# VHH binders against o75319, part 168

Target 1, 181 residues: o75319
Amino acid sequence: GNHIPERWKDYLPVGQRMPGTRFIAFKVPLQKSFEKKLAPEECFSPLDLFNKIREQNEELGLIIDLTYTQRYYKPEDLPETVPYLKIFTVGHQVPDDETIFKFKHAVNGFLKENKDNDKLIGVHCTHGLNRTGYLICRYLIDVEGVRPDDAIELFNRCRGHCLERQNYIEDLQNGPIRKNW
Key: E = the ipSAE of ESMFold2; O = the ipSAE of OpenDDE; V2 = 0.75 times the mean of E and O plus 0.25 times the DockQ between their complexes.

## First folded at step 11 (VHH)

Design ib2 (framework vhh_4orz_3; at its last fold request DockQ between E and O 0.85; V2 from the best seeds 0.80)
Fold by ESMFold2, look of step 11:
Structure ib2 (fold): chain B 181 residues (1-181), chain A 120 residues (1-120)
Amino acid sequence: as target 1 above (181 residues)
Amino acid sequence: EVQLVESGGGLVQAGGSLRLFCAASGFTFSDYSMAWLRQAPGKRREWVALITSGGYTNYADSVKDRFTISRDNAKNTVSLQMNSLKPEDTAIYFCARYSDDDLGYPFDYWGQGTQVTVSS
């Protein structure tokens, strides 16, 4: 079966653009096969994602999928004009240096290629909270020089939910600045 | 119903090798990432190796370059090749299905485990 992730229904599907950045975070969209297990108002498909972004008067230019699985949806379920990047990110532990490097590289590449537009980088893991929040904040801290507490507060406010995993929060606040670019 | 059955454990001398096997049934195996976990007496259960359905792998630092996870999607099996074994590798080893859940426990099913004992 196509099991719905635990507490996935409890989270807002899509956050708001993070001011001063090109990021927007969301929970994983679920392909049509999951709909049998969802009430109509609980559905959040790849198409629903793009409709909600449009409702905010925004446009996605890249989706970074941080899940360590391929069962939630297929890249084919996305519009042909939106680039998709999978970065397999092991959950529940602070992402390793290789994962952080891949994320930073992808973001920096996007910013260079999209300097003349206002398109957003959509980032998700399963719930769009812990892995997503960690890597976005890690980027803002290491690359943009944002203070850890300011990065976390900005993410929490714009996602509409607070980062919950203590080991991620502690690493962001008290861990080393990473220079892995 | 989901079933994961481990085999291949046993007693081995330090520096030796073992290969663990896991037979999976009751779900679409090729849709799921899989893992090996271990639990030593008095220690927390920890993952040691992960593999996606497409073959991408990750390892815990303690076993990197000594252990190799692999899978056969046609036979619904996961294997763990364990080389250069140390007494600290002594544990019950579990085959597990990875749920990729950020909030709950990230493994939603695991087997009964197979004992690996490494002596000097």
Scores: ipSAE 0.678, ipTM 0.862, lowest interface PAE 1.4, mean pLDDT 92
Fold by OpenDDE, fold request of step 12:
Structure ib2 (fold): chain B 181 residues (1-181), chain A 120 residues (1-120)
Amino acid sequence: as target 1 above (181 residues)
Amino acid sequence: EVQLVESGGGLVQAGGSLRLFCAASGFTFSDYSMAWLRQAPGKRREWVALITSGGYTNYADSVKDRFTISRDNAKNTVSLQMNSLKPEDTAIYFCARYSDDDLGYPFDYWGQGTQVTVSS
């Protein structure tokens, strides 16, 4: 009934903090009901997410969930101390301007409110790769003025996996800058 | 067993309206986003509308402002109101469960479909 996403097991559960940023990307954690379909070492729960972040000597200050479903886990599965933001983002297609704006606004708001700490913005979609990578790169390009290829390379290196969708890559490299307000 | 059963299809004239319905069973309905897909003869299946459990919606550009997707979580139903229908809207329409699989096909279940024919 509740299927494991394709190739989900093949991806690192949590990436590395992106140097010079507050971003860290990870694949979607799965609620307990998925565990029966996974080997113990393949399991990655909301609790496991925080343990892995701690292992990196980091702390999450915000989770941005880009998935377009509620089947993976519930916000209630997360510690109450970490804000959770849902930005429904349709998969496979380049995010629209509204989605991009919502993401930028959330990031900027977090940075403004968290100047006194070094907490991270955790971003995930299903695999923590395509939608996640696109929106993070879009932010770096449009807001921070990073060269598209540099942004993509940085994300890929830190995530431990490369963006796989050519339409996303093409839009980042050659698409227009999106409005920041 | 996951089941999705469509109804409401038929023949309509261009400019007319039609409302499709879908009854879902065999899974926790409120955990899933739902969708309507369509497939015209000789064309690929395409998504038409998406709706989250909480009622957030997305539409394909081709149907935006003409179609409205809605759902009733208490009844495990999803509907598609189609207005200002065009001949190019002719297709088999499928109710689908949106699994949000990024690397796979993002719809994991769909019904047998219902035929919608729009005459010029």
Scores: ipSAE 0.917, ipTM 0.951, lowest interface PAE 0.5, mean pLDDT 96
ESMFold2 (binder alone), look of step 11: mean pLDDT 83; pTM 0.830
OpenDDE, look of step 11: ipSAE 0.855; ipTM 0.921
ESMFold2, fold request of step 12: ipSAE 0.614, 0.610, 0.641; ipTM 0.844, 0.838, 0.853
ESMFold2 (binder alone), fold request of step 12: mean pLDDT 85, 85, 85; pTM 0.847, 0.853, 0.853
OpenDDE, fold request of step 12: ipSAE 0.916, 0.917; ipTM 0.950, 0.951

Design ib3 (framework vhh_4orz_3; at its last fold request DockQ between E and O 0.87; V2 from the best seeds 0.82)
Fold by OpenDDE, fold request of step 12:
Formats: sequence, C-alpha cells, structure tokens
Structure ib3 (fold): chain B 181 residues (1-181), chain A 120 residues (1-120)
Amino acid sequence: as target 1 above (181 residues)
Amino acid sequence: EVQLVESGGGLVQAGGSLRLFCAASGFTFSDYSMAWLRQAPGKRREWVALITSGGYTSYADSVKDRFTISRDNAKNTVSLQMNSLKPEDTAIYFCARYSDDDLGYPFDYWGQGTQVTVSS
C-alpha cells in the first residue's frame, strides 16, 4: 500500500509567511489516491495548498520540493504558472553541502528574478518541518546573517511546529557556515 | 501485496566484486525511490544506497565510489554493483522501498535479504 507518513495528520498543513522573508513552509500535499485513507477534514491536496495560500492573501511564486520520492503528488497537479523545483534530499540526516548549495542557489535565483513582486517561495519536505526548516534556517544563517537561535525560533513560530531532529538543530547552532558559492 | 526479492549474494574475496539484484512487485514501481540496506552482525541496519525513479542516486560515505545502484523501471528491478569489496562489507543486504517518512522509519517494505560475505 501507499502509506500516510507517520503523524502527518498532526501537523498544520500550511505555516505562515516568515516575516522579513519570502518563505512559507507546508507539509507535503497528497494526491487523490491518499484521500481514501483520510477523513475529509484531514485531506490536503495540491489544490488545497493553493486555496490556503490564497486565504492568507499570499501567492506562491516557486515551490521547492525537498522530498526524495514521487509518491506524494505529481508536478502536473500544480498550476503551470508556478515553477516547481525538485531538490532530492535524503531524510533524517543533515543535508550535505551540495544540497545546501542547490537550495541557496534556487532561492537567490528566485529573489533576483522576482524583485518586482511579493510572491512566496513555498518549501516542503514530507512534514514541512525538519528538512524544510533546516534548509530555510541554513539560508537565513549563512546568507542573511541571522543568529541561529533566532532563525530556528522564527521558523518554528511561523510553521506552528518545532524542528524535531536534534542533529539538525545542533548543526544549525554549532555547525560551520556552508559555502554560498 | 508488495514483494521484494533479493538475489546475487555469496562469498567473495576482499577486493572482489558482486552484483545484487532485486525484483519488485505489487505496487507502482516508478512512483517510489528504492534502496539497498545492510545489516552486519551485531550492528544496526543501515542504508547503503538510494535511487529515485528517474535515476538520481545517493550513497552512504562508506560505499561511495565502490558501489553503484541502478534500476530498470520497465522490469521493476533494482541492482547493486559492489566493487572493491572489504571484509567490513559483510552483511545481509536488503532491497527496500524508500517511503521518505521523516518521523517514522523511512523504509516501509524490504525483502528477506541476501547474505554477502567478504573474506580477507
């Protein structure tokens, strides 16, 4: 079978825009085939994602998918007007330098090309928490010069849930800055 | 029913090569990333290699540049080419489906495994 990820239902589907940034984090939307395993109020589809973003009076300009699978949904399920970028990121372990660089490059490219609007960068992994939080925080720390604890607190507050992996937290707080180029 | 069946294990001398195979059935193969795991005596199970449907690969540091994971979506198969084998590579090797569950175990199915023994 195609399993619902562990405790996926317990997490808010969409966070809030992170003040001072263009980031918004959300849990992975699930394609229709998963709906039979969920109560109606638990369903969160690609369509639901965009509806919830609209309810916040925001607009997505880019979706960065950090999952290492294609089982959750298809890029074709998204509006053609919103670019989709896949950065395969292995779960549970701290992302490597190459992954971090890919993420930073994508974000910087988006910001450079979208200076004339206020569209958001939507980032998700499976729960939109650990990998998502790490890479967003890594960007804020390495590129924007934000203090690690401030970055983590900001992400947690806006996502509505706290990073749960100690290795990620430890690396953000005490690990070296990663190369930006 | 999801089925993963490994083959190709055996005894090999250090420095030798071995190729493992996995036949998958019972699910849409192309929707899933696949993996090879291994478990050595007295050690925990660890992932060795991952491969996405499109062929993107990741490797554990201990096997980088020695092992190569590949897949054939038309045949629903996954392979692991193991070169420059070392005694520390001795383990039961499992073919696994990578579900990418973050808060749970990220592999939701695996086979019975195949024994790989590397002698010094």
Scores: ipSAE 0.919, ipTM 0.955, lowest interface PAE 0.5, mean pLDDT 96
Fold by ESMFold2, look of step 11:
Structure ib3 (fold): chain B 181 residues (1-181), chain A 120 residues (1-120)
Amino acid sequence: as target 1 above (181 residues)
Amino acid sequence: EVQLVESGGGLVQAGGSLRLFCAASGFTFSDYSMAWLRQAPGKRREWVALITSGGYTSYADSVKDRFTISRDNAKNTVSLQMNSLKPEDTAIYFCARYSDDDLGYPFDYWGQGTQVTVSS
């Protein structure tokens, strides 16, 4: 069957908007077929995502899905007004330069097109933590000039969980600034 | 019960080619990303190729441009075409189901493996 990701239940569904940015991070929403193995309070569907964003008085303008699978939900399960972008990102390793470029390009395009509103970019991987935190921080460091430790601290605080993967943390802190093309 | 059964391993000379096959059963194959892993003696298992249900592929740097992963969702099979083989490609090769888990091990099922030995 539809196996839920390990420890997925233990993570906050949706973080808080990261102040000074247009980012909000969350764990992967799970379509209805997964709910048979979840208590009602454990459920976090695509609809639940939309409702929780609204409860924060926010609105999504883009969802960037970093998972290396399409099993969790379909883009059609999202409201029509929320654009969706899949960037297949291999986990457990620092994302390659092509993946980083795709992410930066998507964010820059969104900011340009949405300069006259306050809509958010929602970013998720499976748990909304390691791949998500890495790419958000990579953007803040390379494009907005944020100090690595400040980017990481901001992400951790707003997500409500700390980046865990040491190779990601090391690359953000000590790795080179990446090209922005 | 999930089953993954590899075949096609064997002895091959350096520079040669080999094609591995994986037969999958016990789950909705077309819903899952799949992988080939390998494990050389005394080494940890490493992934070498990944493929999504829709056919998007990724490769480890050590095998890029030499190995090609493919799948047939109608037959529930995954294949790995291995060209320009080197002695360092010698390993047991495992077909694996990719869970995309960030926190735990990202492969939730794998087969018994098939031995590939590359002689010089």
Scores: ipSAE 0.686, ipTM 0.864, lowest interface PAE 1.4, mean pLDDT 92
ESMFold2 (binder alone), look of step 11: mean pLDDT 83; pTM 0.836
OpenDDE, look of step 11: ipSAE 0.862; ipTM 0.929
ESMFold2, fold request of step 12: ipSAE 0.644, 0.686, 0.685; ipTM 0.845, 0.869, 0.869
ESMFold2 (binder alone), fold request of step 12: mean pLDDT 85, 85, 85; pTM 0.857, 0.855, 0.852
OpenDDE, fold request of step 12: ipSAE 0.919, 0.918; ipTM 0.955, 0.955

Design ib5 (framework vhh_4orz_3; at its last look DockQ between E and O 0.92; V2 from the best seeds 0.74)
Fold by ESMFold2, look of step 11:
Structure ib5 (fold): chain B 181 residues (1-181), chain A 120 residues (1-120)
Amino acid sequence: as target 1 above (181 residues)
Amino acid sequence: EVQLVESGGGLVQAGGSLRLFCAASGFTFSDYAMAWLRQAPGKRREWVALITSDSYTNYADSVKDRFTISRDNAKNTVSLQMNSLKPEDTAIYFCARYSDDDLGYPFDYWGQGTQVTVSS
């Protein structure tokens, strides 16, 4: 029993590049073993991810995988030339300060090493929405000084789906600025 | 068929220690994060500890620094060392498989549970 995540089929596979940032968000790609449970048009594999990014005339320079599992795909399913970083992020709760720090550190490191190109940081959790949206917005708020509502609006528009989990939205809008980078 | 079987529960005095064990079968154990959940009478189940396949751990605030989750991928087992037990820790403890489903319930299988009772 390797279940398709609830409503995973209902979400756009890949969002759009977030203007003024180096971020693009997507739902988790699923390895071939899941395809027995999916219609052909519902499939979204690691290779499909890269095809869709190229269709947008973009290039990934880093994938940050926020899932708290290794059941969806293996890093070996990704092109060896694209750096991959796993940040185990517990779902359903606001990410803890250690997780936020790891995310900020990874993003800042990428930006330093990639200042002379336009490659994107791909970020995903299971649905590419709640944990992904929270950490991207937390970075924009804490590091780039973006207003919470502006960060959320930008993420929602570019992902193509709105952040749904109220505890994340509340923390972004009314919680403390994290100075932990 | 996924099976998770807990053991090691019992009656213990406040301040004491207890170690729970979980035997897992019917799936590729090393692909999944595992958890201990607990449920006190009349309360909702809550997670208390999570562990990834490579032994990265997370704990609920209420048990942090008192409980330790560990796993043995060669034997398909998970354990929970519980120290400095309090009457509030009294619950049925469940070993659970973490699905990481962000929109559904994040645990997709759990065992029958093992009772832990902490006397004052």
Scores: ipSAE 0.524, ipTM 0.791, lowest interface PAE 1.9, mean pLDDT 92
Fold by OpenDDE, look of step 11:
Structure ib5 (fold): chain B 181 residues (1-181), chain A 120 residues (1-120)
Amino acid sequence: as target 1 above (181 residues)
Amino acid sequence: EVQLVESGGGLVQAGGSLRLFCAASGFTFSDYAMAWLRQAPGKRREWVALITSDSYTNYADSVKDRFTISRDNAKNTVSLQMNSLKPEDTAIYFCARYSDDDLGYPFDYWGQGTQVTVSS
């Protein structure tokens, strides 16, 4: 059967919008097949995601899925009104330049096409923390010129949890700027 | 029940090639990324190659450009083409299911393994 990711239940399902950005991070919603392994209050489905976003008086304009699997949910579980983008991103290791570029390109494309609204870019990996945090911060650092520590602090605060992987943090703080175009 | 069965291991000379196979059953194969792991004597098990359900691949630096992972979703199989083999590639090779568990061990199932020995 489908394995519930370790400590998945311990993380807030949805973070807060990052001030000054269009980003919101969340943990991976799980399709119905996972519910038998969860208490009702622990369940977090694609539908629940949208409900929680709505409770924040926000609206998703794009979902970027960074998970390296398709076992969690199907794009068909999402409303057709919200574009879904898969960027397969291996966990535990710093994303490669191609992955970083794909993410930046997707974000920039969204911003160009959505200047007339305030819809959010929802980003998630498994826990919506490490890969998600890295790529969002990488974008803020490389594209927006944000100081690494400021980007990390902002993400952590808004996500409600801190980036945990030291290799990600180290790369953000001291690693090279990646190509933006 | 999830099952992964490896085959294709053996003895090969340095510079030679070998192709490993894995047959998967007991789960929706196309939902999961798959991987090849290896464990050399006295060393920790390490991943060498990953492949998503959509055939997006990732390789460890030690095997990059030498190994090629592929999959056939219709047959529920994963393969590892190993070229330019080196003695340091000697290990038991495992086919593994990649769960993408970020905070845990990212592989939840693996086979019994197949021995690969590369002689100098």
Scores: ipSAE 0.844, ipTM 0.912, lowest interface PAE 0.6, mean pLDDT 96
ESMFold2 (binder alone), look of step 11: mean pLDDT 83; pTM 0.834

Design ib6 (framework vhh_4orz_3; at its last fold request DockQ between E and O 0.78; V2 from the best seeds 0.79)
Fold by ESMFold2, fold request of step 12:
Structure ib6 (fold): chain B 181 residues (1-181), chain A 120 residues (1-120)
Amino acid sequence: as target 1 above (181 residues)
Amino acid sequence: EVQLVESGGGLVQAGGSLRLFCAASGFTFSDYAMAWLRQAPGKRREWVALITSGGYTNYADSVKDRFTISRDNAKNTVSLQMNSLKPEDTAIYFCARYSDDDLGHPFDYWGQGTQVTVSS
């Protein structure tokens, strides 16, 4: 269906590059079929995503889609030159270890293959906030050794919205470092 | 109007099996991930199995390797094969549509449910 996610219209479409990282977060772009339920100023399509990234003088080298659905857009709506990876991530609960591992593996693979450029990893869930913020922060904490509160502050500032889900925040701040293997 | 209708519940002895069925209508079934939820007496409703339109699945730890969720996009049906049933599996089982919405309710529609009772 073409139902607009709850409060999706209230969120900034695309954040800012997180300094010192290769990450940029955004809310899910919506294919044309959703636009009949949106005012023109509310639209955020796959094309709009890439226009906004170019306006920041950045380039996407990978999109990691964390949604647990395929209804929002088709990978064919993205430029063929940009790799796309789906990691089905169950919401409302802290992602399980397998999901965290898949995310770390994808990011590490990207960084190795793109060490000679400055392309970004675009990450989104439905709103680009809770699942997205959790996995980006988990990566920064576990792999890059960033302090939990610093990772969360950086994400919140660059996304333009604060992580909201308390179980995610609690796990990042007080939960164990997850294995990288 | 979204409609989800469960069937196949009943009384079964521990160690037995049941297969639940869900008929879906009123929406583009192949656009949505689907779930089975359960609510045991005195407990909160919880999901036990999820399946995407493409067939990717997730299970709660309590049912992993005993339950199998499946779907038929041509017939708009979801099934739950429940094997090696235990008394703690006694619950009302609901077919649900997964919203994938972090801010709203994780399930935006569910049926009336079907009772599964596992006797000792």
Scores: ipSAE 0.691, ipTM 0.874, lowest interface PAE 1.4, mean pLDDT 93
Fold by OpenDDE, fold request of step 12:
Structure ib6 (fold): chain B 181 residues (1-181), chain A 120 residues (1-120)
Amino acid sequence: as target 1 above (181 residues)
Amino acid sequence: EVQLVESGGGLVQAGGSLRLFCAASGFTFSDYAMAWLRQAPGKRREWVALITSGGYTNYADSVKDRFTISRDNAKNTVSLQMNSLKPEDTAIYFCARYSDDDLGHPFDYWGQGTQVTVSS
């Protein structure tokens, strides 16, 4: 069947907006077929995502899905009013330059087109942690000039969970800056 | 139940080619990325190629430009075209379902495997 990801239930569904940015990270919402395997309070659907965002008095302007699968939910499960972007990102390994570029390009495009509002860029992978955290931090470091440790600390604090993959952390702290174009 | 059945393995000389096939059943094939894994003697299992339902692909550095993964969603099949084979490619090759579980094992099912032997 369609299995719940490991420790998925242990992570906060939605983080907090990262101050000074338009980013908010969340774990992958799961379609209805997963509900049978979850307690009611553990369920986190695409609808629940938007409800939780609203509870924070925020609004999503873009969803960037970094998962390398389509088993979790369908884009059709999302409101049509919120653009959805899929960036297939292989887990466990540091995202390649192409993936990094795609992410940066999407973010910059959004910011350019949404100067007149305060809508957020929602980013998720499976747990909304490692791939999500890496790419957000990579953006802050490479594009915004944020110190790596500050970016990581900010993400961890706002997500409510810390990046867990050392290769990601190491690349952020000591790896080269990636081209922005 | 999820089933993945590999075929197409065999003995080939260095520089030769093989095409592996995988037949999948027991799940919604189009919802999952698929992969080929391999395990050489005395080594850990490693992924060599990934393919999303829509045909987006990723390859391990060791097989880039030599291997090509493809899939047919209508037939629930995955294939791996292996060109310019090297002795280092000798391994049992597994067709695998990529679940994208970041904190767990990223592959939740795989077949019994098919032996590929490349002689020098």
Scores: ipSAE 0.900, ipTM 0.941, lowest interface PAE 0.5, mean pLDDT 96
ESMFold2, look of step 11: ipSAE 0.679; ipTM 0.866
ESMFold2 (binder alone), look of step 11: mean pLDDT 84; pTM 0.836
OpenDDE, look of step 11: ipSAE 0.781; ipTM 0.884
ESMFold2, fold request of step 12: ipSAE 0.658, 0.689; ipTM 0.858, 0.874
ESMFold2 (binder alone), fold request of step 12: mean pLDDT 84, 84, 84; pTM 0.845, 0.839, 0.842
OpenDDE, fold request of step 12: ipSAE 0.895, 0.898; ipTM 0.937, 0.940

Design ib7 (framework vhh_4orz_3; at its last look DockQ between E and O 0.90; V2 from the best seeds 0.71)
Fold by OpenDDE, look of step 11:
Structure ib7 (fold): chain B 181 residues (1-181), chain A 120 residues (1-120)
Amino acid sequence: as target 1 above (181 residues)
Amino acid sequence: EVQLVESGGGLVQAGGSLRLFCAASGFTFSDYSMAWLRQAPGKRREWVALITSDSYTTYADSVKDRFTISRDNAKNTVSLQMNSLKPEDTAIYFCARYSDDDLGYPFDYWGQGTQVTVSS
């Protein structure tokens, strides 16, 4: 399970908090077994994730893992104080309604339970870009009523990289609103 | 060395059933999601079904409710139960390892394939 995803090294490990939201996106942290294939400065472990979040004076309150695999890291590699939620999400295609609903439900649940703090919802897929960006934007559009282009721009700016998949972008801009409850 | 070996293909009449098998070796099977792909004559290879390590499944719309992917981590095997087969299901079926590479091709290894022919 040590195959480094293509171009994984090219992406910023952690984005910035999206203003007006509790979202922060990052690329998948890799467990120790991957380090032998990486230069020290390229390594990005679960521990590194939390260090980088702290450097931003933020705190994670939830991690949503959208990868369609379990080979990258184990939930046990994360602090017990931070809930971990796996939502298996197939890449390259627009998430189905069930996946979208699961994501929205998780986010809404977190927000209800965390009104008294400012902890972040950390969301990642492999590169923390396409699947991550789509679902975050889908939420902003469907639930928060944000204009699609504004949501996409906000995500891209904060992630430091732009959504790349045209099918995702097209669906966000012109696709139907998905069920929220 | 990663190896995937498919079996179970053959000729079947429309409406019939067939079960494909894949034997995996050369890697930690339980760490990877697996998939079945197919390639019909003159068409691009397409994914048919995906299954995660903990047996979460996803299907292409064309096979949904007809095909069932399953895995046995103890035996390093992946199976595809194909019911209500149609002539358009005729293809070479490949067992593939799903790498979850979001930018590149999402499958990094696959077998030689097994021919499935559905007659009308």
Scores: ipSAE 0.580, ipTM 0.811, lowest interface PAE 0.9, mean pLDDT 94
Fold by ESMFold2, look of step 11:
Structure ib7 (fold): chain B 181 residues (1-181), chain A 120 residues (1-120)
Amino acid sequence: as target 1 above (181 residues)
Amino acid sequence: EVQLVESGGGLVQAGGSLRLFCAASGFTFSDYSMAWLRQAPGKRREWVALITSDSYTTYADSVKDRFTISRDNAKNTVSLQMNSLKPEDTAIYFCARYSDDDLGYPFDYWGQGTQVTVSS
């Protein structure tokens, strides 16, 4: 079956908007078929995602799905008016340069198209922590010139959970600036 | 019960080719990303190739352009075409189901594996 990802229940469903950015991070929403194994208060569906964003007085203008699978929910479960982008990102390893490039391209395109509004880019992987945190921080460092430790602190605070994967943290802190084009 | 059964391993000369097969049962195969892993003697297990249900593929750098992963959702199979084999490719090869779990181990089921030995 529809097994629940390890420790998925332990993480806040949705973070807070990262101040000074257009990012908000969340864990993967789960379609109804997963709910048989969840208590009602543990459920976090695509609908729940949008309700929680609205409760923060925010609006999503793009969802970037970093999972390397299609089994958690279908894009059809999302409002038709919200663009959806899948960037298949292999977990447990620092994302490769092609993945980083795709992410930067998507964010830059969104910012250009949405310069006259304040809609957010929602980013998730399975837990909304390691792959999500890495790519958001990589963007802030390489494109916006944010200091690595400041980017990491901002992500951790707004997500409500700290980046855990040491190889990601080391790459962000000590690795090279990646090309933006 | 989830089962993954590998076949097609054997002894092959360096520069040769081999095709591995994996038969899957006990789950909705078309919902899951799949992988081939390998483990050489005295080395850590490593993934070699991954494939999504819609056949998007990713390869480890060490095998890129030499190995090709593919799947047949109608037959519940995944295969690995291995070309230009090198002695360093000698390993037990495992078919694995990819869970995409970011915190836990990203592969939740494996087969018994099939031995590939590449002679110089």
Scores: ipSAE 0.713, ipTM 0.877, lowest interface PAE 1.3, mean pLDDT 92
ESMFold2 (binder alone), look of step 11: mean pLDDT 83; pTM 0.834

